# VH-VL binders against Protein BCP1 (BCP1), part 24

Target 1, 247 residues: Protein BCP1 (BCP1), of Saccharomyces cerevisiae (q06338)
Amino acid sequence: ENEEEQNGEEEIVNIDFDFFGGNPEVDFHALKNLLRQLFGPQESTRIQLSSLADLILGSPTTTIKTDGKESDPYCFLSFVDFKANHLSDYVKYLQKVDMRLSTFFKTMIDSGNKNCALVLSERLINMPPEVVPPLYKITLEDVATALGDDKHYDFYIIVTRKYEVNFDTDDDTDSGKRNKNKDERSKKRVKADEVDYFHEEDRFFEKYAKIHFESEAKKGVISSYMILDHEGLVKSIDELETEISTW
Short names: E, the ipSAE of ESMFold2; O, the ipSAE of OpenDDE; V2, 0.75 times the mean of E and O plus 0.25 times the DockQ between their complexes.

## First folded at step 13 (VH-VL; framework fv_cixutumumab)

Design m4 (from k1 with heavy chain T101I; at its last look DockQ between E and O 0.54; V2 from the best seeds 0.00; counts 0 for: pae E 2.8 > 2)
Fold by ESMFold2, look of step 13:
Structure m4 (fold): chain C 247 residues (1-247), chain A 123 residues (1-123), chain B 108 residues (1-108)
Amino acid sequence: as target 1 above (247 residues)
Amino acid sequence: EVQLVQSGAEVKKPGSSVKVSCKASGGTFSNYAISWVRQAPGQGLEWMGVIIPIFGIANYAQKFQGRVTITADKSTSTAYMELSSLRSEDTAVYYCAREEIKGYDSGSYMDVWGKGTTVTVSS
Amino acid sequence: SSELTQDPAVSVALGQTVRITCQGDSLRSYYATWYQQKPGQAPILVIYGKNNRPSGIPDRFSGSSSGNTASLTITGAQAEDEADYYCNSRDSSGYHLVFGGGTKLTVL
């Protein structure tokens, strides 16, 4: 069922998606599974996913479900407040990934005047990108309510992933073996046209990101990290919506 | 090929300030972190601080907090380190270095270094 | 820094194996990065992350870590390996970088 879009037949199929807030009584395990998918097999082992799912359920969060509010979500978007959670396991993870994130967070703590959201979003592989613009618009309204006076975050930390087009997932063992150099040389030959997006919105986020960096590939997965300001986030979603309208 | 070109050697009197420049050539500048590291004669390497040029935000080692200011000019691809209230102990070679980060497993590392700027503080 | 401790000097006979160590509590949480520095030159990166060698670094250089200790191992030491070696990592706060005091390697 992960077959690519079939224009002639899929044009007559309607997908009925309902948008809900996060449901602490229902969504915990589904969110953990979506987080495991979002971070991939390596990075997910470095994050206490249960703790992160709890943070999400206590934050402005929108889920998409097809079988009513008591069913498991197919998709979510959450904005987790940085300052309220700056001692969390997830912030500790982000600090380890990149010195720029550490410096950014320290400045926010020390100066006290700006804040950011830790953005988490994932969807099952066949969820269409058309859900993304309304998902962001709805959730940003919830953020404005939570912050008061129609306020928004100054910055957004987005973590996502890309994949290698021709990777064989059973071919590579990342270990401290003496053959590490040969494996690194093979991975260092990956080019941009051999890497593609799971999330179409990431093409637009990258365009406006103040900082964007990526990991080396591990088992065909490349972790991608971005910092956007609010203007960049809004422009990204607006451009995605415009692009979708041409499909 | 990225290179970091630093300003020339300086001789300063105690109590004055020095400002060292570090210009990146042959690559992008604003997306990286630029660290400053010094080395006094016969001594080890000492990290002073880092800047994120795109945001103009710096983070300083506690020892230098209050005396060091690190800035960047995105339009000229140049970082600056200014050290004030100079003492004879500040006599050192001052390096700028570009930090390369390739995710969690790579840690933080400085892959491109300037040649260093010698600052001598004497009466 | 007092946060990362290295022995000041180590010797190795030509062609033999040497291990340079770096100790600190932060190494339980953060990888050590290793730099080589020869007199009058800027440092060069030798090992980063778990055990990654940048292009141009010979395969006789390797890194390892256990607990609060990171090690740089040189097998089959060559005359050109004679240099100062520095470990580098995050401090306990995670916001700053710190260097060890450096180890002068003499190849006999």
Scores: ipSAE 0.503, ipTM 0.778, lowest interface PAE 2.8, mean pLDDT 86
Fold by OpenDDE, look of step 13:
Structure m4 (fold): chain C 247 residues (1-247), chain A 123 residues (1-123), chain B 108 residues (1-108)
Amino acid sequence: as target 1 above (247 residues)
Amino acid sequence: EVQLVQSGAEVKKPGSSVKVSCKASGGTFSNYAISWVRQAPGQGLEWMGVIIPIFGIANYAQKFQGRVTITADKSTSTAYMELSSLRSEDTAVYYCAREEIKGYDSGSYMDVWGKGTTVTVSS
Amino acid sequence: SSELTQDPAVSVALGQTVRITCQGDSLRSYYATWYQQKPGQAPILVIYGKNNRPSGIPDRFSGSSSGNTASLTITGAQAEDEADYYCNSRDSSGYHLVFGGGTKLTVL
């Protein structure tokens, strides 16, 4: 809610976040929008987003909604089976992104005894990180059910983004009345070279990633790719949850 | 500065095997791929294969499939290339190279090369 | 298997511009990487990606791509630029690397 500074009594509105399975009939459009956000304008042109959305909605997926099951999701997490979808446009895209990924994919296909999930997740900026641990836990449970016998994936490929902290872009020049008294301390000139996370969970994923690599910054955005094993993923989520509890 | 130090020159008989080592120093080994490239005398560069050391996963050129084995020891930051059933045509300088990629737009590239290992196959 | 083709030899006069071209179907999907090799030395990376130069590579080196081709351009060739130049890319499968046959550049 745009806090319109109306002078009135700051009404605290409680919002409930509900978790739902992916619904192909309801979530498709919103999912595509979130995918555009995830990949950004440039990379989005390299991916068939409609096909990817269909792939996601056909996979174990959890969504978060605030206005009931028939509303648009504000967040999703999906585990797409690599082997089952190795010919998909999205896999082809990933193969082109990095030779390590393509090599990894090939070995996964050849080995036959290991499996990999392609992890896609995005949420609106105003979504609290507190929803992330339950999101992953719920989805992992769904995967275990889908795979049978409480099985899990051996590896996870996570595609995410980071951003360069450019203090200068927030100069919304328009609101003239910068009250003078903002304490001198906050001008820590974040050196143009500081990178931050769009998603807090990525800090933990990165910590436990077996492979992590990043693109060059494009328009202040860095693409980040990680391969985790199952243990690493679980630890990441657990640590995130612990961290959140300290907030 | 990251350097790749390769093992010394080898002279081998036909039918034998050769194992060349490539030790990385001055940087991280785990997040990079190590490619092997050979060059016969007066010929061009030929890609043989690549390994992702952290996973121990290797991929090979079709030409060498079944005859080449690429391995890595993470504890020593050393990659190995073993070529079996050597022939005279395998006489070449063998290079290891660190392969890096910084995204699709940056492409893949080998930015650090070993000095090469000369392997001579002669009867 | 995806093949990259290069002219075996090209020449350029000192101070002039030369373009070395690499052709192959995989170049439609993947960027080319260019390597310089002088006699008795290991290859040196000179261009990668769209047009990226590693540190230490002179700005007279540039890369471009079009369709199924990639090109290395040397603007203002110097005597020290005489070398073999190899293009490299992923093959069509994306699982392997492939080199062009190399181009010997002579600076006249």
Scores: ipSAE 0.097, ipTM 0.649, lowest interface PAE 2.7, mean pLDDT 87
ESMFold2 (binder alone), look of step 13: mean pLDDT 89; pTM 0.932

Design m5 (from k1 with heavy chain S30R; at its last look DockQ between E and O 0.84; V2 from the best seeds 0.82)
Fold by OpenDDE, look of step 13:
Structure m5 (fold): chain C 247 residues (1-247), chain A 123 residues (1-123), chain B 108 residues (1-108)
Amino acid sequence: as target 1 above (247 residues)
Amino acid sequence: EVQLVQSGAEVKKPGSSVKVSCKASGGTFRNYAISWVRQAPGQGLEWMGVIIPIFGIANYAQKFQGRVTITADKSTSTAYMELSSLRSEDTAVYYCAREETKGYDSGSYMDVWGKGTTVTVSS
Amino acid sequence: SSELTQDPAVSVALGQTVRITCQGDSLRSYYATWYQQKPGQAPILVIYGKNNRPSGIPDRFSGSSSGNTASLTITGAQAEDEADYYCNSRDSSGYHLVFGGGTKLTVL
């Protein structure tokens, strides 16, 4: 609700969050929008988002809606099977991002015994993090069903983003004064204390990640990539849930 | 600052094996990949393979497939390259290097190099 | 196997500009990385990505790419720039790294 500053009695509006499986007929457009948000304007141009949306909707996916099953999702989580989709545009994109990912993919292909899921998740602004543990639990159950025999993936590749705190978006002000001295300051490694999380769960994922690497900040946004094993993922979610309970 | 310290020079006979070590000092291998590159006398650089130490998984150049084994000990932050069935043509300086990235736009790059290990194969 | 090709040798007069080019099909998909190597030394990273310089590399070094080519440009060559320069990239599969044959730069 647009905070119209109407001086009136702050009416507490209760919103119900409902969990649904991905619906290719309903969720496609909204999913693409969330993907654009996830990857940002630059990375989104490097990925076929429609194809990715199709992959997601063909995979174990949970969505969260607030206005019934026929409404647009405000959140999604998907586990896309890597091996089944190793030739996909999205995998090619990830392969280009980092040699570690590429090497990891190669070993997954060569190894018949290990499985990897590509994890994609995004939510609208102001979605409460309380929905995240149930989201992962529900989706993991769906994965277990899909894989059969209560199986799970061995590894998870998570793509997410972080942001620089106090990033002066001043680029929109037209003021012409090219102050020369700005060039030296921009290469300063953003101190860890100057970076924050869009998603609280990423704090826990990073903690248990086997591999974690980040891009350079672009327009105040940092791309973050993680590889977790199943144990790490589960622990991350459990700790998040515990933390949430203290709020 | 992270440095890669390599083992000393080796002299080997044809048909034997050599194992070169690369230890990270001042840092960890935890989130990095380590590439091995060799250079024969008067020749160019040749990529041999890469390892992700935390997983112990390696990928090799096709030319060396079956003869090279790259391993890592994460507890000691040490990578190893073993080359078997040595030939005179394997006489070279062998480098380990840290493979890094800063995202899609940076690509992959080797920013930290060992000083190299000279391996001489002579009858 | 996707190969990268470089001219074996180029020369530049002191203070002039030289461009070293690397060509290969994989460069259509992947950025080139450039390394400088002086005799008896390990290679040094000089350019990576679109046009990124590591700390300590002079601003006279720059990188560019077009189609299946990547180029290292030295604007205002110095005597200390005399070295071998290697381009590096992923191969077409994206799983392996490949080097160009190297270019010997002579500063005249």
Scores: ipSAE 0.816, ipTM 0.908, lowest interface PAE 0.7, mean pLDDT 91
Fold by ESMFold2, look of step 13:
Structure m5 (fold): chain C 247 residues (1-247), chain A 123 residues (1-123), chain B 108 residues (1-108)
Amino acid sequence: as target 1 above (247 residues)
Amino acid sequence: EVQLVQSGAEVKKPGSSVKVSCKASGGTFRNYAISWVRQAPGQGLEWMGVIIPIFGIANYAQKFQGRVTITADKSTSTAYMELSSLRSEDTAVYYCAREETKGYDSGSYMDVWGKGTTVTVSS
Amino acid sequence: SSELTQDPAVSVALGQTVRITCQGDSLRSYYATWYQQKPGQAPILVIYGKNNRPSGIPDRFSGSSSGNTASLTITGAQAEDEADYYCNSRDSSGYHLVFGGGTKLTVL
């Protein structure tokens, strides 16, 4: 039910999440670490993360920090312009993954009337998904300002990851650190190809994605690639926000 | 199982055009990419282009730019390749194939092929 | 023929090992994909990526690459391996596909 003690406990903990723009003098190393987490250990070796962090810091970017403007971000979202950066290492990485991405990019390069953003977002595991709707709304406003005249990108390329459920069986052999009991050891195991989300927002992005494909699993991690149009992106964030309100 | 079913053989006169169909069954057509590959008698395989049906976006080999049009009808899960201004050198078997990936380590590959459509161009 | 070169023909004694090669500058940056084609049939995929074998392709088929050269190796060649073999990869732009000229494998 209603607990007034929750309000008092929140004041005592004194945790402030503040939104800032990208700061080239401060954020570089933290963004590089968040990118390593986003792509995972395999894909990270295929992308020049320092170069990508620099692109992010030159793009419409929102960070979330708890210890003031000069501290490291716990979360970020960035929209990197494709056409301005089509020769970048990150675009070369995406081009190699799949013909659908390379064909889509060639069309954007050849045409003068449409463009896309390369979307990059990651957060530390203790950051709640409730930050995502305001993060997108703020950053999309920055995009509109940067493009002028309340413009937006026509399409969005989102790269993220999923994981296989029950890939890690350490809990079956280690009884010391977690609240799991021995009765669960005799129960049916979950099917190894079951998949779950690191980012709850990806459920909504997948619903509206025009193209969605995935890698095979490697050490329990699956890379996920999506192309959304602008309407799909906005609907995804609106539906996520509505869903969060029921939590 | 995913299958690609192509239209039947065609005999055409020089200067005319031909339109070959490729109907997909199984899978989710919206995520497909369909390549077209031809093979003249006694010759090797030649890539002509690819379409992403959900966008209607096609990318053509430069040799065929201006003569080939690749389209798709999402409601029927069918891709089409139309070759215009036919010449005798266009006599070939025309294949459609689905492009797929398993991520960066696999790159793109054509995992499912149609049986081919023979197009003969003669006077 | 534009960017990928294969020998036109190769022979192997039944039960022996053969390599079919594909050369091109784009292979420094992009994987070679290998297709088998028997007379009157559509090609089938036999090797993709670094050395991936689709379901149904025998483990005697393997792929490798070094520098600008990719190879398809068949160990313990069998009569049914007699076919044409094509390598396929991206062109130098990375936006188009190109096939090698094909290699006719004869199993003696």
Scores: ipSAE 0.837, ipTM 0.919, lowest interface PAE 0.8, mean pLDDT 88
ESMFold2 (binder alone), look of step 13: mean pLDDT 89; pTM 0.935
ESMFold2, look of step 14: ipSAE 0.823; ipTM 0.918
ESMFold2 (binder alone), look of step 14: mean pLDDT 89; pTM 0.934
OpenDDE, look of step 14: ipSAE 0.812; ipTM 0.910

Design m6 (from k1 with heavy chain E100Q; at its last look DockQ between E and O 0.77; V2 from the best seeds 0.77)
Fold by ESMFold2, look of step 13:
Structure m6 (fold): chain C 247 residues (1-247), chain A 123 residues (1-123), chain B 108 residues (1-108)
Amino acid sequence: as target 1 above (247 residues)
Amino acid sequence: EVQLVQSGAEVKKPGSSVKVSCKASGGTFSNYAISWVRQAPGQGLEWMGVIIPIFGIANYAQKFQGRVTITADKSTSTAYMELSSLRSEDTAVYYCAREQTKGYDSGSYMDVWGKGTTVTVSS
Amino acid sequence: SSELTQDPAVSVALGQTVRITCQGDSLRSYYATWYQQKPGQAPILVIYGKNNRPSGIPDRFSGSSSGNTASLTITGAQAEDEADYYCNSRDSSGYHLVFGGGTKLTVL
């Protein structure tokens, strides 16, 4: 029997979700940890996570907590304004990843009437994807209030990660032994059919993304970068919600 | 594999303009970034700008701002570079090249180049 | 422009090791990419990122960087390595690319 999995699912389904705004007095360290998880061990070393957590706490941000407002968040979503923060460490990181990102950002700076949000979202493994549609809807309302006049961003930059389905992380922990199968697995080329998602919502974001690119796999983790327009973001969340209703 | 096929040589008078084409084959053109690079006789390489065809947006080197226009036609998988107000100093070979990355550690690099289009500006 | 500076010429004896350097402040923040160009031909990518070689580039080509300087090293230079070599990277704004002036390598 699969009692441990069933207990985990039952416990998560039975927990009330409390939504809060970002709290600089409480959330800073938890957000840094969630960011470290979001970017993974390679990319997280290239981003000043303290600076990014500060940007998040000054932006439209929703956290989910189960033990009151002074507890650590299990999940967050934030929309960080690009133009206000175009000189930030995080934007410098994104510019280095790919010329398409840097060209896109240059166009936002030069265009005058267009802007984008830097989207950051992560959750602990025990948080179900059912939280995602209300999380986005609530936070987008906060964005509209912050921008005024029911405005929204024109584009959204989403950074996330995917994993190789067959990657054996145990071999990386025990690096003393050389095995041809271990070496071949560690150097395995990633194909679309052998890759899966940490975030179910990313399946829908990819469907509507205007541009999507990925890194090579590093220790079974693939960094994924997407640019969506507003219509694409909203459709992604609506389709996710519909899919969830069939679960 | 991806190939970039450029239009033929051009002879132009000063003050006119030239439009060089770069047709991609063997890939998904809409996701590309296409750079344009020129080389005057006996001189080095000079980056002119880049386009992202899916957005139709371009970014130009400061030196060429106002004189260069880079466009793309997704239906024909073709990028174009137009240089206006030509002078004799614009005599060069004009290359298109595909920009690529494999994540943060790769940096930006041009892995596929066209063979070049010679543009001669003479009275 | 002088944002990326290369020596205009370098010589190496057949079979010996040579380094071609590229200097610029932007190299503190951005990787250099190296291209080989032979007369009458389009450039060919030889090194990108920290020290990556595309398929078909011999193992004698390697790249390195420190501070504001990037280097292309050819170990055991061969006659066919005689060419112009260009470094390429972002400019100080980070939004544009720039080439060094190029280095003509002569194999003696």
Scores: ipSAE 0.698, ipTM 0.861, lowest interface PAE 1.5, mean pLDDT 87
Fold by OpenDDE, look of step 13:
Structure m6 (fold): chain C 247 residues (1-247), chain A 123 residues (1-123), chain B 108 residues (1-108)
Amino acid sequence: as target 1 above (247 residues)
Amino acid sequence: EVQLVQSGAEVKKPGSSVKVSCKASGGTFSNYAISWVRQAPGQGLEWMGVIIPIFGIANYAQKFQGRVTITADKSTSTAYMELSSLRSEDTAVYYCAREQTKGYDSGSYMDVWGKGTTVTVSS
Amino acid sequence: SSELTQDPAVSVALGQTVRITCQGDSLRSYYATWYQQKPGQAPILVIYGKNNRPSGIPDRFSGSSSGNTASLTITGAQAEDEADYYCNSRDSSGYHLVFGGGTKLTVL
């Protein structure tokens, strides 16, 4: 909400965040919207979002809601089993975005002893990062239950986004007037635009990632893909939690 | 600029093994993938396999499965391709190449190539 | 395993346009990458993805795809363009790479 600063009495509204398991009957539409946000307008066209939503809702998933269990989620985290879904549209998409991911997937298939989860998470922009550690902890517990014997995945594939700071959206005006004469020389090295995170947790995930891939920036957005082991994931969440406690 | 420097020519007997090295110069093996491609005399290019050096994971073409081993040493930024049970048909120039993928629209592509290593298998 | 097929040889007159085509089922799902190889040299990347040219590759090189085919087009062929051209893509599984058989381009 672009709160127009109307000068009115700043009413402090307390919002409670509640955690719920994924509900296929309630969460499907909202989940698709969050997925569109996660992947962005371009990548969303390359993924069957409905199928992905179904996959997510059939997997260990935690949602955060503010208006009860029958309301739309504002956040979700899901762990989708790779091996069980290796033929899914989403996996095919991931194979296409990076050869390293594909190679990793092949290794997982060939290896009977290692398991991988596809991690999908998105939240509304207004959601505080404080919800992320409990979100992961709760979902990991659910995964342990689902896998049995307190088992966990060996690896996690995380898809996320970064953005270029000070990306001037206005330059997309197709002003066709390529003035010819500007001398080829001053290709001003576009100063490596500062990159920032949509999600604070990604700073920590990157730190412990075994593989980290970033796409080229498109319209100021960078797609980021990471492979973490279980230890790395746990450490990431713990460090995030610690950092949050200092705020 | 990243360059791939390969080991020198090899002459091997049938049944033996050959190990070719590929060292990255001017850069590190960071998150690169390294593919191995061979070319027999007068023949086309043949993909053998790929490794992710940072993770130590390799994948192979089915034709070479069980006979080829691709490894990497991150400390020296060097990839290795070992081919065992050599035959006369394995006589070829062997290339290492940096395999890149920069998103959905880029596909996979090898943008940096070694100069090749000639392996001759003769009795 | 997915196979890519190319014509073994094509000819083009100097300054004319030539199209080298690669065909395979995997091309329905994956982009083709094109390499130029001259005798005694390592392959050189010329086109990748939808239609991307690496630095140093002339703009007369372009790539396209349709259905189960990918094409490399040289608009205004030059004498130095005489070489072998290979298409490459992932196989149908997406886990492996495969090359076409190569096309020898002769510039007349």
Scores: ipSAE 0.828, ipTM 0.916, lowest interface PAE 0.6, mean pLDDT 91
ESMFold2 (binder alone), look of step 13: mean pLDDT 89; pTM 0.934

